# VHH binders against Isopentenyl phosphate kinase (IPK): the designs that were tried, part 2

Target 1, 332 residues: Isopentenyl phosphate kinase (IPK), of Arabidopsis thaliana (Mouse-ear cress) (q8h1f7)
Amino acid sequence: MELNISESRSRSIRCIVKLGGAAITCKNELEKIHDENLEVVACQLRQAMLEGSAPSKVIGMDWSKRPGSSEISCDVDDIGDQKSSEFSKFVVVHGAGSFGHFQASRSGVHKGGLEKPIVKAGFVATRISVTNLNLEIVRALAREGIPTIGMSPFSCGWSTSKRDVASADLATVAKTIDSGFVPVLHGDAVLDNILGCTILSGDVIIRHLADHLKPEYVVFLTDVLGVYDRPPSPSEPDAVLLKEIAVGEDGSWKVVNPLLEHTDKKVDYSVAAHDTTGGMETKISEAAMIAKLGVDVYIVKAATTHSQRALNGDLRDSVPEDWLGTIIRFSK

## First folded at step 3 (VHH)

Design a18 (from n12 with Y31L R32E; framework vhh_h_nbbcii10_fgla)
Fold by ESMFold2-Fast, scan of step 3:
Structure a18 (fold): chain B 332 residues (1-332), chain A 122 residues (1-122)
Amino acid sequence: as target 1 above (332 residues)
Amino acid sequence: QVQLVESGGGLVQPGGSLRLSCAASGFTFSLESTYALGWFRQAPGQGLEAVAAISGSGGSTYYADSVKGRFTISRDNSKNTLYLQMNSLRAEDTAVYYCAADWYEGYSYDYWGQGTLVTVSS
């Protein structure tokens, strides 16, 4: 009984958010950040963390603006507002985008074989690339006044066994959150007990964090509106955005909005036959594993009104009529 | 530089067969969960149509209803090549065929080939 009472006093984490690699980087240019999208994302995150009460001037640090300008940018009124405000507890995980994927793919890091010189070199090159991205994401969020701490998985106790998470220092993640900071993790090259090494994706990190931290909701910020019934293309007018997906206790899922109708067959809510682009099926499966825990999952295009709604948690109670995104949640 | 190059197109009679190949350079088909590969086509005066897709692991495939049972998609990671085996070809299969790769996040196709023409006529 006392144990149950003490457990109920733990502060809940509001959101784990993925900054999709394609949304925060220029996918057609190697190692180039999408500055305009990242700036909007940082602003939306701050608004969500402050429940829409973000001041126009922020407490931030940016030593990159100009040589010699390494001070906290603030105003006395802004400082007063910041001290009176409470930030909601968030964890940020970002994808690699145009950082890391090229090096990892060419060297075969994903397959393992760390004894091979090309794989070992590729491991190092991949980590240099993704840690550089992590520093820039941390910097951009800090510039907006978010108290971010970069936590690179390789250096923070994460390892795998046949690509499954074998270890992770979640105690340090929890301590960082409890100290009032926002941890920023990322897809990384990690050691693997069987393969020697592999790539640990941001999606696997998010699922592992959600399983242990139990956030109120999870948001995936992407460069497309959400999940489609077939591969989306600018020239594919018949691709249907899957707006709501219901997940059962066994992890099975069905599309509930829009309703899918076969004129010569019974109405079918399943789109599994059309969801075979590899990555899309894996993303839905990871999201469904989170949703069956009772945690809503929102997949939305970054830097839109829909991403702001998702980050705010506005979708927990009702879905707006003009909703353009994918909601994945546990079926009652 | 990431590049996809299609080959194997040409003229074929109705009921015939062709095998299209898509050779990838600048990346490998080895990331599994981050790679999906697909074939798209565009008939004269029409929009782009998804034909077939294969997952990064090769375990999941998609086919458009118009080609299901006639076309087979496959990949050879050792050759860094995607294939489309086209059987029982019809006049309506006449199109430029493009291969495409989903490399970043699994939500869209990031890289596209220049296309190869398939003409089905008598």
Scores: ipSAE 0.013, ipTM 0.443, lowest interface PAE 7.1, mean pLDDT 76

Design a19 (from n12 with S60Y; framework vhh_h_nbbcii10_fgla)
Fold by ESMFold2-Fast, scan of step 3:
Structure a19 (fold): chain B 332 residues (1-332), chain A 122 residues (1-122)
Amino acid sequence: as target 1 above (332 residues)
Amino acid sequence: QVQLVESGGGLVQPGGSLRLSCAASGFTFSYRSTYALGWFRQAPGQGLEAVAAISGSGGYTYYADSVKGRFTISRDNSKNTLYLQMNSLRAEDTAVYYCAADWYEGYSYDYWGQGTLVTVSS
């Protein structure tokens, strides 16, 4: 690690958090929000953003004190006498969940071909769906007193070339953060210079933001505890949670907790012998790209005590004995 | 609308071979390279067992110890189809075989097929 990178992390944004689509939407119901989980997530985000703030300060925009109201209010009776407090700098990115995946997949938006009526229709339908979700996420977080600003990628200068980020208006993101707001981005349908169009995933957005903004840590809120050595289910009770993964200078990774025994082959830099899913390896590889920047990555189940610890940044110095989640970080 | 449909099951003698197919509709296997596809099985009266998995890129495969060296998983993203080539079949391989897609967040298998029965007997 360079000393100047350590110093810039102290002055940069604290956290980029992904609200996993599966954690905030109902998987088996079209365009339905998981209200209970979203409420807990909003509460945990507010708590994390206030971590280390002075006890004598009061947060403005505290609509949680208005019983039964679902409205966002600028009424002077609600806000006028409140003193402001300092928020830790956060960026929120959410997945599409049940709001975008079906529309985009069915129409072939990912493959491109805007000249095809079905693809163009699917692009429009996908964007209507995911922007509706974004508005509801922004509203839920604002109801909790978080000063959220929705930033829809298509409308905010994001485009791709062969699915890689070709452009993004990061200046507006930075200005929004510096003005004391929390940007909320999301997976979106975007124009692609080669394919015509494609899907820009929240994971790609987070990697791009992490590379440029260099947060202190990144949190992925999911519907499972973390990364396992095989798919977790009630019928697979021996699936092992990978609690800590170290990323080397060459981009290789190895599981350091639990230490995996492979006495016959002595594999030190990979869990391939114990990985039951190729998606898990690629997911670790994607997180490793962020970790290689010197940014810790935490993958945790939303709305748990472990997600609160991750959001608070409690994992930066040490791992609690009762930790249930996945930590991916750069090692020497 | 998302659907996975298995086919290719049937009765086979010990030592025989079968090729299972899993056709996806309502989504494409090339949608995101990070999505994993896998095969699971459930023998009568037993729990669900992971058999094989393949990464979104096709560059990484996993096999359960019980099938390693006998089964081969592959995918054809252009045909939106997942395959399991099963060789040197044993009576213990008798089960309903399910295909599954790791769709949301890549942390679990979110979509499952209805299953196809494979019976290995004399």
Scores: ipSAE 0.000, ipTM 0.280, lowest interface PAE 10.5, mean pLDDT 75

Design a2 (from n12 with R32E; framework vhh_h_nbbcii10_fgla)
Fold by ESMFold2-Fast, scan of step 3:
Structure a2 (fold): chain B 332 residues (1-332), chain A 122 residues (1-122)
Amino acid sequence: as target 1 above (332 residues)
Amino acid sequence: QVQLVESGGGLVQPGGSLRLSCAASGFTFSYESTYALGWFRQAPGQGLEAVAAISGSGGSTYYADSVKGRFTISRDNSKNTLYLQMNSLRAEDTAVYYCAADWYEGYSYDYWGQGTLVTVSS
């Protein structure tokens, strides 16, 4: 596989941010967006992109500041007189949440077998669901004045082999960024060279993008404060938030805050296996793969003061004492 | 709407067996490692205790030390149902049993059933 990323080398990318599916969709309703939370996330993202800019500067499309307007249109009264300013370069990736998972799981798309009518139907249904979510997220961010471009992986050159990324059109991602836009990618159903098809998760997309584009930091916006030593619940009030994790060159990790003997090597989970921890070990491992590249990773609850700090990059130099989230860094 | 509904609880004599079921609606069980399914219980006057968990792939299971060798967790993806087979029941197994699904990007059990009562008494 040949990947052309030459244009991304001319400018550093500040942040790749994941909008966690659980943070942007309603947990109690299938395929329903959490509009209130998404609006706050869009506002915080815009603030982070404009960090250090004069109050009069705009990203390039700024009808979000127009009183009473919810319309996205090329209207001269809304946009024609605006002058763009340079802003921090971001890439957005979102999870599926309650979108896509229902269709993909029911049909077996994740296992492959496109020759089976049920799998082919599930592939189509999954893509309709996740592309609908993508369009709504693009719309919400654009409403806030962010010049977003939806980039669905299946249609943008992404494919896998045994679930590992085999191809990705990173040159088009780089050109989109260099043209002053914010790409919005998402977990998708893709073709697989061995299985026929599978699900390409947002986490795998982010790791691949981070490896090639090397942002200054990565942010995972979630629906809990960060990574805990056991699943947090009202009945588990003693669950411990892991505030800082150090990563070695081999991607191995250890908890450095809080400092408890059992956290020096591995987190002590009440549910104790990589798959039985609710994906927590998998999420930590993916974050550690990014951190070993010298890229800070922040896992934080969406729509909080902590997520704003993470998005702004305020954690790159020092951690405030009132921090509630998880920081994963290369050990140095 | 997303729901988990438990069934199969009731009164049983010590040494007996019960099978609990947890039917999921509004979503399907995935083989992806981004979520887990589990059983929790709360005995009278005590806190919530994790009993058993099974990965999204079904390849990994966890059991509390108090139930190892007696309880078996399983899933039937075609029925979208989680099971807990409980053998050699003891008086201390008396509790309300909850099923839970960890379907998250934020590392928590997001969906919980309302619980089913299991009473082990002679």
Scores: ipSAE 0.012, ipTM 0.336, lowest interface PAE 8.4, mean pLDDT 76

Design a20 (from n12 with S55T S60K; framework vhh_h_nbbcii10_fgla)
Fold by ESMFold2-Fast, scan of step 3:
Structure a20 (fold): chain B 332 residues (1-332), chain A 122 residues (1-122)
Amino acid sequence: as target 1 above (332 residues)
Amino acid sequence: QVQLVESGGGLVQPGGSLRLSCAASGFTFSYRSTYALGWFRQAPGQGLEAVAAITGSGGKTYYADSVKGRFTISRDNSKNTLYLQMNSLRAEDTAVYYCAADWYEGYSYDYWGQGTLVTVSS
């Protein structure tokens, strides 16, 4: 079921980036795009795609230079003078944010049971919501001059078995990239061979893509600076940002910056160790699974100077002294 | 097992007050309350509306314009409970109120309550 993606050289994909739902949507308001943040994210993505030392680049159009463009135009007067631009190969995956979470949770789509009318209705409602979000994200990125193609997982061959990816049309993803486009995937409701249906999260999609496409690095754009030893808030003023985490050959991980000398300064394991539905430990563990592939993982706050550095791949060679984010990479 | 259970709803007259509670089990608010805990409502024949939220990354609260100045969101981490204090209630506040917690994208689908009905009527 897994598709073999052939490469002439060791790596042809520069970056797989997640647009965190909380970073691109108004998290506490249903089906509301965070327009101001998304515009900055789109600008940073385009800048990153035009920079870098990627092993392979594609030739594409730079329609961001169109006079007065607020929409995508195919008019020869708008595009005819555009020169080809070299773009680094990127894949975008976005979260659902305020799109789909309520419908999926309320109806039980994530648990399966398509024989139940409420689950089937919830599946349809969830997909309408997240595909609408995908279209809006594709449109926003395209307005910035990024040649985006929306690729909704359900409609593009993705399915699961007990929530693990069972199939995916990676050949079409690869062809889309090789044709000079940026695929935009998203968390979706999908068919499950055992449960009937479930939710396929953006994080699961990214790990599957990273395992098969072997990007140079992965970036998670979030609404927090990075991973903390405890959640930051006024009630947790001593929370420490974990700036660098090393992953061992056995999949174990260790904080290397800042140096945590006492056991009471370590990551809070009491919640994460028993958290079967999510949490900071799950995020670190998923990032560690990617890092074991030799792929750097950067978790950063969207629309900051730190997210631009991460998207540019500047963190591969050195960590800036003023760094505020989390780097997770393989160590000996 | 992660569960959110709402309580405190009921019939109240216009101008009255109610306090909704959301009790969490299977995770702790002292750890997760820094990220997107909030209240949503759905009035009869209407879509879902965000009412109030606590977002921990900046220590900020959100209120819908329709409830700002009348409703107050708060939490008690020792009781693992989120509250919504509703004052000066109006007929248009009649809705099923839902508690929600979203710690990480793709993992938040289990973090909604079943709802509690609030009816504002004479």
Scores: ipSAE 0.000, ipTM 0.272, lowest interface PAE 11.9, mean pLDDT 75

Design a21 (from n12 with A53Y; framework vhh_h_nbbcii10_fgla)
Fold by ESMFold2-Fast, scan of step 3:
Structure a21 (fold): chain B 332 residues (1-332), chain A 122 residues (1-122)
Amino acid sequence: as target 1 above (332 residues)
Amino acid sequence: QVQLVESGGGLVQPGGSLRLSCAASGFTFSYRSTYALGWFRQAPGQGLEAVAYISGSGGSTYYADSVKGRFTISRDNSKNTLYLQMNSLRAEDTAVYYCAADWYEGYSYDYWGQGTLVTVSS
C-alpha cells in the first residue's frame, strides 16, 4: 500500500503518545519497569481513549474486568460484548529506558558494522531487551482494557539508510488502527542500508508516524514536568518551566510563556538523572519538527494531572491557569 | 559519527582526587553549543546515575546532590574535551564513569564512551 492510502484509512487519528523510557523504567536498576507509574499511565491512556464515547463504554472489549489480576483472559464471563463502542484512535511508542541502550552503545550497534561479531551480538542482545520491555508494556496496557498490539519495528518493515527512515510498514499500522486496536511500537535495533545496522529511536518513529498519519496532537510522557530554561537544582531552584513554545515555518522556536525579560540568554534543557535518550534539547527539536506540520506537541510528566489533560487533548483550545508542562505549537 | 573516549580512572584512597577526561570526535563543542555534555556513573548492581552536566555554551552546570561541592565539570572547546575533577572521593563513588553527548544529527540515543572504572579503596 502507498502512504496516502494508509493515511486515508486511518483518517481521524487523535494522538501519538510516547512513553518516555525514564518514565516507565526504574532510574537506579537495569531492566526494571516502574510498575506503579506504568499502571497510572495505562489508566490515564484508557480514560483519554474513551473521550467522545459514552462514559460507561470501553475500548472494544473489556477483557481486564478483574482489576489487579496479572492474567489476560478471554473467558466469556470476564468479557462483555462491547460491539460498536467508540474510542479515540491512539498509537503508542515507548522508549528503552534502562533496557537496551547500554548494550547498543557499548557494542557499537548505533555505529554499524554488522559483519563484526561484537556488533551482531549487541544487535541480538539489544533486540531481546527492548522486545521484552515491549511485551511488558503491551501486557500492562491490556490489563487496563486497552486492545494493544505490539509492533516491533525490525519485524514490521522498518529500516534506515544512514540513520534516516528508508522503509516502514505504515499500511499494517493503519490496518491495525482501523481494526480497533492500539499499536505499540518502540525504539529498536534495525538494519541500515549504508551502516549495516543502527538504532531506530522512538523519537524518530514518532516523527515519521506524525508526518504520515497527521494526528491531532502528540504527547511525550517524561519524568520531568517539561522543558526548563536551565537544569533545575535543589540548592538553586531558579530554573523556569517553559510552558509554551512557538515554532516558525522554518522549524525555529521561541518561548512565548513565560515572557522572558532577558531573552538573549541561551535556553538550556532540563537533564533527568537517567534521561539518556538524547536529552530534552533533542526532544524540543523533534517536537518542533512535528509542530511545524500543524500538530500540537505536549511534553509532560507522566502520571500527573497535567499528563491526563495532555492525553485528553484539553490543551488544544485553552491552557489551564495551573498548567505545569510544555506546549509546542506552530505559529501562523 | 560521534566517538567518546574516557580516561583518568583508577584506584584511589578515600579523600583522594582524580580527574577524568572525555575526548570527543565526530563533532565539535562549538558546533554542539545548544546540547548538553555530561558525566554518568553506574555502581555495581545499580542503575545509571547522572553525576554532572554542562550546557553547550558552558554557562550552566548541574551536579547530583551526592557530589555537589566535591566534583567540578568543565570543558575545553579548543581541545574538544570534557573534564570531571573529582575531589574528596568516598567509597560510594566507586563506579564505572561514562561520558555522554547527544548525537550530532539529534538521534534519541545519547552517545556513550566505553566507560572508565574508578575504585575508591575501603
Scores: ipSAE 0.000, ipTM 0.216, lowest interface PAE 13.6, mean pLDDT 74

Design a22 (from n12 with D102E; framework vhh_h_nbbcii10_fgla)
Fold by ESMFold2-Fast, scan of step 3:
Structure a22 (fold): chain B 332 residues (1-332), chain A 122 residues (1-122)
Amino acid sequence: as target 1 above (332 residues)
Amino acid sequence: QVQLVESGGGLVQPGGSLRLSCAASGFTFSYRSTYALGWFRQAPGQGLEAVAAISGSGGSTYYADSVKGRFTISRDNSKNTLYLQMNSLRAEDTAVYYCAAEWYEGYSYDYWGQGTLVTVSS
């Protein structure tokens, strides 16, 4: 019976959320965290995990938030007065931003070739960088009262074959969730059965987790409002935010809001797509693979009212008229 | 897959000028494919410093306070090339200069060149 309850719990995941690298790191400085934005993101995550609770209520492990104190205490008198609350089941995945990608790109880790000294050195440097970021993200979320456990993919059974996921220890992820914790995974350097090594992106991790755990929805927190038809800029106000995209059974997608001509397209992950439409089509195609499973995907700017709505799951039933973000869902 | 190759570095006297180029291969500089392009530098014994950035459209630019009024960033999408025009060069501008490209948010790849050395000395 306990086995059946545990299995049911791992299947009832509410949300898998990506903390986009650009949203949590400083774009103008190598390996620097955007502390102000990360603090707001942590607050919004805590609120989303608490169903029906007022913001002023004491929830979870806020023992790490001590006004005027730098000391972490595990004293019963500090923690014994704190009431536990039921957290909605979330999985967090974060991007690397300026952490890791510089070293990986320069050394060729993404191309493989561990027999080359520069690639092996780059693999180590990349992992040091991204695991340092993971520890700081875990710490920030824990200080907000979220019971986070860092789970680095290389060390947790993840590997690839020609860049496709070949293995992943999802049983440990499920056990961590069933034990009342929030797993925090991240983009990492991993072993590849054919290339020797490669970079496993947070987006690939999320797709694999969604395919197996079937969350109610997926949220991508970014530093732009959503997916645009061209890069957004204050000097280019004619860039169009794609607010709603419908995905068919065959993986084809169409922009529903705003209505655009010739946006009906099948899922295409080929390199040629990057030459014409780049990251936009690839991002939509990746999200469409999740959406066709019946899992809503929300792409939204971090630390906004729109990101709070997305994290709360408020978009599952209806889209507010003032919505500024991108919703990708299976169409009927 | 993606490669960025810097060129135009070298030895120059104080007060001189250099133009750095960054040629991209494996992807195109399109308003639909690249969000931002920039230049970073690392001086001997110093950390990596952001120098200048330009939006995917070319409509917005950023400059570090140390180079404002002396350096100009530009791009030519038809040549798939990013430029840094460096005027009134000083000894403290001596560094390895790196070209970088960013994708749309949520697309986890940041691409960097191998760097080009700029030495400002008499």
Scores: ipSAE 0.000, ipTM 0.285, lowest interface PAE 10.5, mean pLDDT 75

Design a23 (from n12 with D102G; framework vhh_h_nbbcii10_fgla)
Fold by ESMFold2-Fast, scan of step 3:
Structure a23 (fold): chain B 332 residues (1-332), chain A 122 residues (1-122)
Amino acid sequence: as target 1 above (332 residues)
Amino acid sequence: QVQLVESGGGLVQPGGSLRLSCAASGFTFSYRSTYALGWFRQAPGQGLEAVAAISGSGGSTYYADSVKGRFTISRDNSKNTLYLQMNSLRAEDTAVYYCAAGWYEGYSYDYWGQGTLVTVSS
């Protein structure tokens, strides 16, 4: 596995944030966007990037303060006198928020076989869907004054081998950040050296970026408060939100809040991931791999006070008493 | 041994209602932020169309424009079952309906039901 990167040009970044598909699913048509969660997320992200700055500071564009304006445009009267402030460096990755992926998944893109017409058609359909969604996310964030650049993995040097990242043009990501922009990546259909093609998930992208860019923290914005000991439902009112998880030097983890050893039910979270399993254990394993790098991971419900705290990095030093979310971090 | 089994299809008159069920076995429904569960349909001579989806937690839903206001997707995690309530049915809703389940990280809807036929006849 060879990386085509320039580490001397990589700057420290504050946060890599994932916009979960469900967190943005209330999005309307591009021309009449009424996605309340996406608008709140964009606002919260801007606030986090300007954390500690005066209220009048701007990132380089400020479309968010124009009454009735929904379009991205260059206007000298609006922009010409604005002074860019230095802002915290962020990378955005989003998941699939469209049904195009259902049809592509059924065609077998994730398993390979690009020589098959159905798989090749699914690959094309998937990329049309995710690039359209990426443009919509870039536009929504840009409207809030964030200088976003869409970076589609297929077109930016990302490829896999048996679904593991084989290449990625991280030098271009670093150059984009250094130029004062916010890269927006997304889950994509990519070429695979063994399978021919596969799906590169946003979670895999985030792990790879975290390993190489070493952000101060990673945030997963979801449609649930965090990770539970079992799926929350009306029939499971005792489902417990796992508020803090500690990851050891050996990669093992334990729940430290709540203290589960004081309950009658044992929770067993091993570091081992299984290819055929989905659910809580898999997400904790993915997050633990990032936490082992010394990077805090926050899993939190989008468009809440808790997501704002996570995006701001307020959880790095202390955890509020009213915290409702999941923190996963390295402990000595 | 993951399996999805649809039920509730049949013949119904225009304006009528049906509720489709999809019982899952071999795994617990994901409660994470993805399009983890959904309904698709294929009408005679037409391609596959996405109808509705519900997130892992049930907090977010999506509907195709052709069914908005008429269909409701829901899930019962305690029964590991996905539902599609179909009201005000039209002849154009005639199709084989499939349920599909995917993983948190993805686009991998490896698990599909066998399909259930819904015929709206008049």
Scores: ipSAE 0.000, ipTM 0.220, lowest interface PAE 14.6, mean pLDDT 74

Design a25 (from n12 with G106A; framework vhh_h_nbbcii10_fgla)
Fold by ESMFold2-Fast, scan of step 3:
Structure a25 (fold): chain B 332 residues (1-332), chain A 122 residues (1-122)
Amino acid sequence: as target 1 above (332 residues)
Amino acid sequence: QVQLVESGGGLVQPGGSLRLSCAASGFTFSYRSTYALGWFRQAPGQGLEAVAAISGSGGSTYYADSVKGRFTISRDNSKNTLYLQMNSLRAEDTAVYYCAADWYEAYSYDYWGQGTLVTVSS
């Protein structure tokens, strides 16, 4: 059966948020969740999603692990007739972080060749790791009272053709949102029509979802404050945080805050000279693709006051004087 | 062109020490350009095993339980080189050792070296 038009209709949603792998996992400790950061992120997400007066009581939705319960319970009497909360429409996408990426890259999943035993094994191993992470993220958000539904890309109709998204069940994503739930997608190993298989990153998922759903803004929760003019390190102690970047219709970008002539000129030259294989120029380019859609992009450190502001959409109208993060917008 | 080249492998006696190096070209070990750097190994007839990893900033490390307390991972950004100091080597440490650069997820591709053989025997 074909997708129903009424169910596949694009809707304005408030936010697509990426939980960066480095922010929710110990990126240098393989397959370890950063529990403290994840708990704070869950709390901040709930605060951002609530509309009107916040209810005084949180209904935890992981009943197998609910505080004070020793059994799996769907007993409605436990939660009573509590008034339903109004939630803004959000989509969550999380990165894999330390879950599966090393195994996937060494086995060659990203290069394809699913007929090779090592690639097939790496595909399975990668999916075990990232689906385990997805379940733990879904549980953490559900415990905080967010009605999350895990949607693993491989099993939800996502596939690629030479790494570009070739199919995705966006109708089910839209239906999940319309039913009052928060979909949680993640970077995954997927089938590829040309290569056989590849890795579908969370960033590619977000760009595709943003193009279809047209959110009011996109938030990238990271383990750093934002984009810097130089990598912050002991050898680069005076690295400057780029607080606002404007993207032109041709895809060019420029730093508009801080407005320091020498710093801006040096940044353009430094990025062009040294960041051709990755890092800051690539992150700006990926964010710029979303910004060209007329969607603001905020890159901010997870579990901070600044991430709460970004998630709340406080940056859409004005930038606070004490802002520590990166805003990327389409230039008029 | 991005390349990782391992060196320092060879034959060592049990209880000995060995230092592996991984020289990177085509990219730099900067705070924002690499998600993590790590070492993996594959023993004869066994699967690929993660050995150690170090963050892009160098501030955090991971070690497999089998090597914790014996191996130390480090990086020298000025030399664009990753190291693995292996102490108190055992026969079970015999493997081909690979260095890997785990890029930011946005990149979704990693570069691996060709591997260097470490044999621990008398």
Scores: ipSAE 0.000, ipTM 0.272, lowest interface PAE 11.1, mean pLDDT 75

